VH-VL binders against G-type lectin S-receptor-like serine/threonine-protein kinase SD3-1 (SD31). Designs and how they scored, part 26

Target 1, 127 residues: G-type lectin S-receptor-like serine/threonine-protein kinase SD3-1 (SD31), of Arabidopsis thaliana (Mouse-ear cress) (p93756r25to151)
Amino acid sequence: EIQLGSKLVVGENTLWVSNNGDFALGFFNPPGLLNRFSIGIWFNSNSIPYDQRKVVWVAGAGVVVSDNSSYFELTRNGELVLFDSLLGVPVWNSKTNRFSVSSALLRDDGNLVLLKDREEIVWQSFG
Short names: E, the ipSAE of ESMFold2; O, the ipSAE of OpenDDE; V2, 0.75 times the mean of E and O plus 0.25 times the DockQ between their complexes.

## First folded at step 15 (VH-VL; framework fv_gevokizumab)

Design zg4 (from zf4 with light chain Y32W; at its last look DockQ between E and O 0.09; V2 from the best seeds 0.00; counts 0 for: pae O 2.2 > 2, placed apart)
Fold by ESMFold2, look of step 15:
Structure zg4 (fold): chain C 127 residues (1-127), chain A 124 residues (1-124), chain B 107 residues (1-107)
Amino acid sequence: as target 1 above (127 residues)
Amino acid sequence: QVQLQESGPGLVKPSQTLSLTCSFSGFSLSTSGYYVGWIRQPSGKGLEWLAHIYYSGITSYNPSLKSRLTISKDTSKNQVSLKITSVTAADTAVYFCARVRYDWFQGYTAMDVWGQGTLVTVSS
Amino acid sequence: DIQMTQSTSSLSASVGDRVTITCRASQSISNWLSWYQQKPGKAVKLLIYDASNLETGVPSRFSGSGSGTDYTLTISSLQQEDFATYFCQQYDNYPLTFGQGTKLEIK
């Protein structure tokens, strides 16, 4: 499980990975764009180069950041936040600060979920 | 071991099409990881980016010339080609090709390996 | 288009000197900036990428710094082989653009 305060940063090769390893969530630079980075979930097949793996979800319908210190955080108040460090503002959030989120989980079906009491789904990436 | 080498016509008449080829070795455009691009430099002047191509076929062009430019690749020959239509004296320059590293996580980096350049003169 | 300006076109220094070369962007470029060295008859050489990262094989006397719109290339102890023209380039937005160049002349 992904604990409150967990954070991914542009350019670091750190990922949130489903338990069976089939899905990964992280920053990526879509080819053909200069250094613009999205947060997305993709099929995590080790036999396929990253840029050929299917991206199944992108936060904010493709909102991007351009600075290499920008980050994606599960905040201590239970929100997923994509923060643009150049602008100094969040550019997307899950709007879950009042949902009593205790953790997140990237499920083996590729769905990112926010949990209350570590069991009740109160938000999901596809919903 | 990584090297790029430009070849071109040397002399082109105005209004004709300039064709350039970048032949490279020590890497491939059959797999992810690299763009190959074209840059030019008129005599005694600065550098001007023209276009680049990714192994997947994704291309980008300098908007100031984009209607006249075509970049393409032949992966089996380790070649990238550039065509510039309707040339004028303003297209006289040394033309370079260069490799750029790309990574899914790190993004686009700078032009890490360049060819030696080839002079093209547009003259009657 | 993002204009890259190197206001100094020519600069003279002696072997052993510390030399700085500056580059200004017309808007913030998020540290997506590289420095190149060009000598006649030689391939252009990448020195610095992402504003401050030293390219493999480049001598440690070269360093890059800056942020926002203002960037510098520093040569901490100038050597005879450092006589060349130096260009900055941004890759924050299309079209990719270069500075006009700074020619470093060693006395």
Scores: ipSAE 0.740, ipTM 0.875, lowest interface PAE 0.8, mean pLDDT 91
Fold by OpenDDE, look of step 15:
Structure zg4 (fold): chain C 127 residues (1-127), chain A 124 residues (1-124), chain B 107 residues (1-107)
Amino acid sequence: as target 1 above (127 residues)
Amino acid sequence: QVQLQESGPGLVKPSQTLSLTCSFSGFSLSTSGYYVGWIRQPSGKGLEWLAHIYYSGITSYNPSLKSRLTISKDTSKNQVSLKITSVTAADTAVYFCARVRYDWFQGYTAMDVWGQGTLVTVSS
Amino acid sequence: DIQMTQSTSSLSASVGDRVTITCRASQSISNWLSWYQQKPGKAVKLLIYDASNLETGVPSRFSGSGSGTDYTLTISSLQQEDFATYFCQQYDNYPLTFGQGTKLEIK
């Protein structure tokens, strides 16, 4: 499970990975944009080169952020937020602060879910 | 139908600032999936990419010209502007704007629609 | 920067000919390669994207192939309207770069 307050930062090469390891969530360079980043979920296979990985979900339908320490966070109030540090603004938000989110989970099917009471799905990437 | 059209001064003196405008229709830079860029071509030569601007406002510049380039957008007017400072004869070229489309799930990117270009001559 | 080199700057051919234009990148560009057609006084036209995908509305006589650093644009049977300048362009990395162009002329 992903705890409230967890954060992925551009340049730190950290990922959120499903329990079975089949899916990963993290920053990646959109095609032709080496100095820009999107946050998304991809099928995590060692046999697939980085440039050929299959993306199954992208936050905000593919918004991009700068490489200036931008970050993706599960906030303390239970929202997924993509923040562009260069612009100084959030560029995407799951808008789930009213759902009493307690944690997140990247499921083995590649679906990122936000959970209430660690059990009830109140938001999902595939929804 | 998607269309882009460049407009510029035609003639600019050395050391001045060149201002170009790209007016487009058939799409919007208020949503994801597109960005607009500038490309130039000196007479008898190849194409040189200058800059891009994304719907989010993120910009990308050719490093060789970054210090002299400023790209901006006015989404309400469907316009993208490019400024080039301290121009010289080397900046004489036809200037194009183009739309770039991308799809995260289909995995494609391309400059799919171009303007016809506008000639800019730098001369005393 | 990634340098894009087209094997020929000028090529002469006749209507009906099979024409191949090559493009080489200074490093692997992972199929992030587009082909464009340019005619004087007209907007540049996208022909192929992602190395081998034919753009909508482009005649099927155009095709693209290649991988790694080497790519080709093929016109299976040249038509009169195909005499133009053709450019390859990589979008694997910034700055985006183009080949120098290949002018296809009437023999």
Scores: ipSAE 0.318, ipTM 0.821, lowest interface PAE 2.2, mean pLDDT 92
ESMFold2 (binder alone), look of step 15: mean pLDDT 90; pTM 0.930

Design zg5 (from zf4 with heavy chain T109D M111F V113I; at its last look DockQ between E and O 0.82; V2 from the best seeds 0.73)
Fold by ESMFold2, look of step 15:
Structure zg5 (fold): chain C 127 residues (1-127), chain A 124 residues (1-124), chain B 107 residues (1-107)
Amino acid sequence: as target 1 above (127 residues)
Amino acid sequence: QVQLQESGPGLVKPSQTLSLTCSFSGFSLSTSGYYVGWIRQPSGKGLEWLAHIYYSGITSYNPSLKSRLTISKDTSKNQVSLKITSVTAADTAVYFCARVRYDWFQGYDAFDIWGQGTLVTVSS
Amino acid sequence: DIQMTQSTSSLSASVGDRVTITCRASQSISNYLSWYQQKPGKAVKLLIYDASNLETGVPSRFSGSGSGTDYTLTISSLQQEDFATYFCQQYDNYPLTFGQGTKLEIK
């Protein structure tokens, strides 16, 4: 379970992982782009090279950020925000600052959800 | 152990198609990790990137030449080929192939291993 | 297209000299810059990638620095084998582009 204030940063290569380990959320460089990075959810299989893993969701339908210092954060006010640190601007957000989000969860079906009271889904990636 | 070697025709007449082959060893384009690309250097001039190809088949071309360029790979032979159509004297150059490292998290970086180059002259 | 400019086409220097070679990009390239060494009849050699990272097997007298649009290659104590032509290259955006080269010649 992903707590408010949790953050992924491009240069740190960290991932949010579903409870059973089958899905991961993180930054990646789409093949064919020079050093631009998206946030995506993919099948998390140790036996498959990363760029052959099925990407099931990408934030902002493929919006990209620069290589270093850019981040993806579940903010204290309950928004998912993709921020480009080189440009100094957010490039995407979930628009959930008024939904009383208490946490996020990457579910074992690959759906990223924002929860109220740790149980009610108020936003989801598959929707 | 990693080596790339260019093969080309040496002399090509204007308006013909120039075909180049890069044969490499010590790495593979059968899975993730590398691009192979082509760079040329006309006599007394700088380096010009032409194209590169990823193991998946994704290609990128220099837009100034894109309509005349085709890059392709034969993974079973460890070869990458470049064709340049409708050549003129301006296409006279030394042609290099070179490898680039790629990582899902860190991205694309520099041409780390180059071939020795092959001279192609376009002359009538 | 991002233009890469090496304002000096040739330099003369002696063994033991400290040499700097400069490269300017027409826009910020976020440290996606490499330096290469070219000698006649030899394969081009990567020296520096990501502006400042020394490639494996390259002598420590080579170093890279800079950011934004302005980058330098430094050879701290020139050796006989260092007389060559040096190119910068950006890989921030397509098309990939090179500087025109700086030839380092023996005095």
Scores: ipSAE 0.518, ipTM 0.832, lowest interface PAE 1.9, mean pLDDT 90
Fold by OpenDDE, look of step 15:
Structure zg5 (fold): chain C 127 residues (1-127), chain A 124 residues (1-124), chain B 107 residues (1-107)
Amino acid sequence: as target 1 above (127 residues)
Amino acid sequence: QVQLQESGPGLVKPSQTLSLTCSFSGFSLSTSGYYVGWIRQPSGKGLEWLAHIYYSGITSYNPSLKSRLTISKDTSKNQVSLKITSVTAADTAVYFCARVRYDWFQGYDAFDIWGQGTLVTVSS
Amino acid sequence: DIQMTQSTSSLSASVGDRVTITCRASQSISNYLSWYQQKPGKAVKLLIYDASNLETGVPSRFSGSGSGTDYTLTISSLQQEDFATYFCQQYDNYPLTFGQGTKLEIK
């Protein structure tokens, strides 16, 4: 599970990975977009180069950020927030602060879910 | 060893179409995370980026020349081609092809390997 | 377009000298800056990428520094083979743009 306060930062190459390892969530550069970064989920296969792996979800329908310490965070208020540090503003938000989110989970089917009481799905990437 | 080599007509008349070919070895545009691009340099002047193409077929062009440029690839031959239409004397330059490194997490890198260039002169 | 300016078009130096070449961008380019060496009739050579990373195979006497809009290429002790033209290039935004070059000549 992903704890409240967890954060991914552009350029650090850290990932949130499903329990079975089949899916990963992290920042990536969409080819053709010069050094701008999206946050997304892809099928995680070691036999396939990263830039050829199937992306199954992208936050904000393709919103991008710069690499100036931009980050993706599960806030303590229970929201997924994509923050562009160059602009100094959040550019995407799951808007789940009212749902009493307790944690997040990247499921083995590639679905990122936000959980209430560690059980109830109150938000999901595939929804 | 990675190598790129440009080939062109040497001389082109004004208003004609300039066709250039970049032949490369040591890497592939079928499965690698590279771009191959074109840069030109008029005599005694700086470098000007023209276009590049990714293994997936994604292309980017210099906006100042986009209407006249077409970049394409033939992965089976390890070749990248560039066409420039309606050439003028201003298109006289040495034309280089070069490889660009790309990383999924870090993005676009630099031109790490260059060809030696081919001179193209536009003259009537 | 992002303008890349190398204020010095030509520079004379001697073998063993410490040489500094500067490059300024018209706007911040977030360290997306590379340095190249060009000699007549030869392929351009990558020296530095991401402002300060030394390319594999490049002598350690070359180094890059800077941030924001201002960047510097330094040759700590100039060698005979280093006399050439040096270019900076940004890859922060399209179109990719180069400085006009600095020709390093023997004094």
Scores: ipSAE 0.880, ipTM 0.934, lowest interface PAE 0.5, mean pLDDT 95
ESMFold2 (binder alone), look of step 15: mean pLDDT 89; pTM 0.922

Design zg6 (from ze2 with light chain S30N; at its last look DockQ between E and O 0.86; V2 from the best seeds 0.78)
Fold by ESMFold2, look of step 15:
Structure zg6 (fold): chain C 127 residues (1-127), chain A 124 residues (1-124), chain B 107 residues (1-107)
Amino acid sequence: as target 1 above (127 residues)
Amino acid sequence: QVQLQESGPGLVKPSQTLSLTCSFSGFSLSTSGYYVGWIRQPSGKGLEWLAHIYYSGITSYNPSLKSRLTISKDTSKNQVSLKITSVTAADTAVYFCARVRYDWFRGYTAMDVWGQGTLVTVSS
Amino acid sequence: DIQMTQSTSSLSASVGDRVTITCRASQSINNYLSWYQQKPGKAVKLLIYDASNLETGVPSRFSGSGSGTDYTLTISSLQQEDFATYFCQQYDNYPLTFGQGTKLEIK
């Protein structure tokens, strides 16, 4: 379970992983781009090269950030925010700051959900 | 052992199409991990990147030459080809192919293995 | 286009010297810079990637440093086999671009 204030940063190669390990959320460089990164969810199989793993969701339909310490954060106000540190602005957010989000969960079906009271889904990636 | 070898016509007349082939061994473009690209160096001048291709078929071209360039691959033969249309004397150069490492998290890196180059002269 | 400038086109040095070759980008390239060695009749060789990472099999007398727009290749104690032409290259943005080269010659 992903707590408020949790953050992923380009270049740190950290991932949010579902409980059973089948899905991972993290930054990746889409092939054909140079020095640009997306945040996405993919099947997390150690036996398959990363760029052959099926990507099931990408934030903002493929919005990219630079590698200048750009980040993806579940803010203390309950928003998922993709922030481009070179531009100094968010390039995408979940718009959930008034939904009373308490945490996030990457479910074992690959759906990223935002939870109220750690149980009620108030936003989801598949929506 | 990773090796790349360029082959080309040696001499080409102005206005013709220049065709180059990069044959490689020790790696494949049938799976992830690499681009193959083309670079040229006119005599006494600097290096100029022309194009590269990823195993998936994604290509990128130098915009200053884009209208004249075509890069393609034949994965079963471990070959990457470059065509340059409507050549002039300005296209006389040594042509290199090179491999580039790609990583899902870190992206595109440097050209880690090069061929020895092939000279192409454009002359009537 | 990001222009890469190596202000010195030719440099004379002796075996054992410390040699510094510089490269300047027309804008910040965020350490996406490589250094190459070129000798006549030989394949171009990668020395340094990501500004400061030594490529496997390259002697430790080679090092890279710098950030932003200003980058440096250093050879701490020059050997006979190090006489060659050295190029920098950026891969921060398309098109990929190279410096003009610095030819290192025996004094």
Scores: ipSAE 0.667, ipTM 0.846, lowest interface PAE 0.9, mean pLDDT 90
Fold by OpenDDE, look of step 15:
Structure zg6 (fold): chain C 127 residues (1-127), chain A 124 residues (1-124), chain B 107 residues (1-107)
Amino acid sequence: as target 1 above (127 residues)
Amino acid sequence: QVQLQESGPGLVKPSQTLSLTCSFSGFSLSTSGYYVGWIRQPSGKGLEWLAHIYYSGITSYNPSLKSRLTISKDTSKNQVSLKITSVTAADTAVYFCARVRYDWFRGYTAMDVWGQGTLVTVSS
Amino acid sequence: DIQMTQSTSSLSASVGDRVTITCRASQSINNYLSWYQQKPGKAVKLLIYDASNLETGVPSRFSGSGSGTDYTLTISSLQQEDFATYFCQQYDNYPLTFGQGTKLEIK
């Protein structure tokens, strides 16, 4: 599970990975967008180069950040926030601060879920 | 060893179409995360980026020349081609092709291998 | 377009000298800056990428530094084979743009 306060930063190559390892969530550069980065989920396979891995979800339908200090955070208030450090603003938000989110989980089917009481799905990427 | 080699007509008349070919070895645009692009350099001047093509076929062009440029690839031949239409004397230059490394997490990183260039002169 | 300006178009130096070449961008380029070496009739050679990363196979006497709009290529002890033209290039935004070049000549 992903704890409140967890953060991914552009360029650090850190990932949130599903329990079975089949899916990963992290920053990536969409081809054709010069050094701009999206948060997405992809099928994670060591036999496939990263840039050929199938992306199954992108936050905000292609929202990008333009600074390598930008980050994606599960806030302590229970929101997923994509923050563009260059612009100094959040550029995407799950808007889940009222759902009493306790944690997040990248499921083995590639679905990122936000959980209440570690059980109830209050938000999901596939939804 | 990665190598790129440009080929062109050497001489082109004004208003004609310039066709260039970049032949490369040591890597493939079918399965690797690379760009191949074109850069030109007029005599005694700096470098100007023209266009590049990603292994997926995504292309980018210099906006100042986009209307006249077409970049394409033939993965089976390990070739990238550039066409420049309606050439003028201003298009006289040495034309280079180069490979660009691409990283999933870091994006566009560097033109790490260049060809030696081919001179193209536009003259009547 | 992002304009890249190198402080000097031509520089004379001697073997053994410490040489510094500067490059300024018209706006911040977030360390998306590469340095290249060009010699007549030869392929352009990548020296530094991401402002300070030394390309594999490049001698350690080459180094890059800088941030924001200002970047520097340094050759700690100039060798005979280092006399060439050096270019900076940004890849923060399209179109990709180069500095005008700095020709390093024998004094």
Scores: ipSAE 0.847, ipTM 0.929, lowest interface PAE 0.6, mean pLDDT 95
ESMFold2 (binder alone), look of step 15: mean pLDDT 90; pTM 0.932

## First folded at step 16 (VH-VL; framework fv_gevokizumab)

Design zh1 (from zg1 with light chain Y32W; at its last look DockQ between E and O 0.91; V2 from the best seeds 0.67)
Fold by OpenDDE, look of step 16:
Parts: C-alpha cells; sequence; structure tokens
Structure zh1 (fold): chain C 127 residues (1-127), chain A 124 residues (1-124), chain B 107 residues (1-107)
C-alpha cells in the first residue's frame, strides 16, 4: 500500500509498483514532447523497454508538468496531486479530500485505488 | 563506436529541393532511446536546429521552416533523410546530423554524437 | 522561441587559465541545457548536459553550473586542446535553440 504523504518526483525514477510487479506508476516523458512529464500507469515488463510498455492510464487525461522538480503526491488529506513546481500550482487533483482516504494501492490489474479504512474503494483510476 | 555522417549535393540551385542523408552506425533506430536530428550552421553564424525523428517515427520541426522540411528514416539502411524545398541563398550552410539520447524518465537530452557536417551552397 | 545569449563572442586566454563562459536564456529552461565544443573539421563534441552533468569521456576540468536563465561553463585549467568554440543549447522548449558561441583563442 501507498501511505499518505508518499511522493514521486520527476526525474528520480521512483515508481509505485503493484504487488505482483505487473504494473508500475510513475512519471514518464511521452515521446514527442520535449521534457514534459506525465503521471501514468503502465504494464511493467522487464523484457520491454519503458517507452514501449503499454500505458494503461494517464492522470488528468495527459496533463503534463515541465519542471524536473515537479511531483505527484498522495497528500495527507487523501488526495492525489500532480504539482508543477515551475508554475507553483497543482495541475491535477483527484478531489478526494472528503472521502477519508487512508491509503492508496496500485492493484495487480493496474487499477490505482484510493482506500478508506484500508478497505473501501472511494476512488479508482479505471473508474 | 557510434558514428554519423552527412551526405549532400554540395551545390543546389535556388528553388530546388535539397536532399540530405545521414548515415549512421553503432546504433539502430529500431531500438528505443534515440532521436536523430539535423542542425545547420551558416558560415560565421550560430547553429540552427531543423528537425529530428524518433525511432518510432515521431517527428518534430523548427516552426520557422516546417513548411519546407521533411525528415524521414530508413531503419533498414540506418539512414535519416532531410528534404528542404524551395531553397534560397539563406539555406547555404554546413548541415549536421546528430544523435540525441532519450530516456523514458528523463526525456529528451543532449546531442551526444555529431557528424562532421556537409557544406551545401545554394547558388545559381 | 527561447533566445540563448552568449554575451562574449570571443575571449583570449592562456594555458593554465581558469575560463568561464556564460549563457543566458530569455526564459527559464529548468536546467535543460547542454554545452558543446566545436573545432574546425571535427565533429561537435558534447561536454555537459542537464546543466551540470559531465559527459562520459570529457575531462574533469570542464564543469557546468547554473539554474533558471543563467548558466556557466567553466574550464578550471585551460589546456592547449581546449581552444575552440563553445556553445550552449536549450532543450526545454521547441524549437531547440543554441547560443551564438564563444570562441576561445590563445592569448
Amino acid sequence: as target 1 above (127 residues)
Amino acid sequence: QVQLQESGPGLVKPSQTLSLTCSFSGFSLSTSGYYVGWIRQPSGKGLEWLAHIYYSGITSYNPSLKSRLTISKDTSKNQVSLKITSVTAADTAVYFCARVRYDWFRGYTAMDVWGQGTLVTVSS
Amino acid sequence: DIQMTQSTSSLSASVGDRVTITCRASQSISNWLSWYQQKPGKAVKLLIYDASNLETGVPSRFSGSGSGTDYTLTISSLQQEDFATYFCQQYNNYPLTFGQGTKLEIK
């Protein structure tokens, strides 16, 4: 599970990975864009280069950040926030602060879920 | 060892189409992780980026010249081509091709290997 | 377009000197900046990428620094083979743009 306060930062190559390892969530540079980064979930296969791995979800329908210090955070208020450090503003938010989110989980089917009481799904990427 | 080499006509008449070829070795555009691009340098002037092509075929062009530029690749021959239509004296320059590293997490990076360039003169 | 300005077109120095070359962008380029060395008849050589990362095989006397709009290439102790033209390049925005270059000449 992903704890509140967890953060991914552009350029750090850190990922949230499903328990079975089949899916990963992290920043990536979509080919064709010049150093703009999205948060997405992709099928995690060691036999396939990253940029050839199938992306199954992208936050905010492809919202990008440009600064290499930008981050994606599960806030302590229980929101997923994509923050553009260059702009100094959040550019995407799951808007889940009212759902008493206790944690997140990248499921083995690639679905990122936000959980209440570590059990109830209150938000999901595939929803 | 990675190498790139430009080839061109040397001399082109105004209004004609300039065709350039970049032949490379030591890497393949069938493999992810690289762009190949074209840069030119008029005599005594700075460098101007023209276009590049990703291994997947994604292309980008300098907007100031986009209408006249076409970049393409032949992966089987390890070649990248550039065409410039309706050339004028302003297109006289040394033309370089270069490889650019791409990283999934870090994005587009520097042009790490360059060709030596080929001079193209546009003159009647 | 992002304008890259190397205010010094040429400078003279001696072997052993500490040399600094500056590059200014018209807007922030978020460290997406590379430095290159150009010598006549030779392929352009990458020296620094991402503002401060030394390219493999490049002597450690070369270093890059800066942030935002202002960047610097430093040669701590100039060697004879370092006399060349140096230029910066941003890759924060399309189109990619280069500085006009700084020619480093022997004094």
Scores: ipSAE 0.553, ipTM 0.870, lowest interface PAE 0.9, mean pLDDT 94
Fold by ESMFold2, look of step 16:
Structure zh1 (fold): chain C 127 residues (1-127), chain A 124 residues (1-124), chain B 107 residues (1-107)
Amino acid sequence: as target 1 above (127 residues)
Amino acid sequence: QVQLQESGPGLVKPSQTLSLTCSFSGFSLSTSGYYVGWIRQPSGKGLEWLAHIYYSGITSYNPSLKSRLTISKDTSKNQVSLKITSVTAADTAVYFCARVRYDWFRGYTAMDVWGQGTLVTVSS
Amino acid sequence: DIQMTQSTSSLSASVGDRVTITCRASQSISNWLSWYQQKPGKAVKLLIYDASNLETGVPSRFSGSGSGTDYTLTISSLQQEDFATYFCQQYNNYPLTFGQGTKLEIK
């Protein structure tokens, strides 16, 4: 379970992983995009190279950030925010700052969910 | 050991097609991890990037030359080829191939291993 | 296109000198920059990647620094084998572009 204030940064090998390990969420460079990075969810298998793993979701339907200090954060206000540190602006958010989000969870079906009271889904990646 | 070696015709007449081959060993383009690209250097001048290709077949070209360039790979032979059509004297240069590291998390980096280069002269 | 400018085409120096070579980009490149060494008749050698990371096997007298549009390569105590031409290269945007080079010559 992903706590408020948790952050992923471009280039760091830190991932949000489902409980059974089958899915991972993190930054990646789509091949062919020169130093542009997306946040995505993919099937997480040790036997398959990362760029051959199936990406099942990408934040903002292809929005990218362009430098190695950009980040993806579950803010203390309960929003998922993708921030481009070169441009100095958020490029995508979940728009959930009024939903009383307490945590996030990457479920074993690959769905990223935001939870109220640690149990009520108030936002989801597949929705 | 990672090695790249360029081969080419040495001399090409204007208006013809220049064909170059990069043969490499110590890594593969059958799997993820690398691009292979072409760079040229006219005598006494700076380096100019031409194109590169990823294992998946994704290509990128210098737009100033794109209409004249074709990059391709033969994974079974560990080769990457470059063709330049309609050559002129301005295409006279030493041509290098180079490997680029790619990482899913950190992206494209620098050209970490280069060939020694092959001189191509365009002259009538 | 991002132009990379090495305003000094040639530097003269002696063994033991500290040498700096500069490179300016026409727009911010987010530290997506490398430095190369070229000697006549030899393959080009990567020295520094991502502006400041020393490539494996490169002597520690080489270092890179800078941010935004302004980058430098420093050789802290010049050795006989360091007389060569040095190029910067950006990989922030296509097309990939190089500086024109700085030739480091014996005084």
Scores: ipSAE 0.637, ipTM 0.846, lowest interface PAE 1.0, mean pLDDT 90
ESMFold2 (binder alone), look of step 16: mean pLDDT 92; pTM 0.944

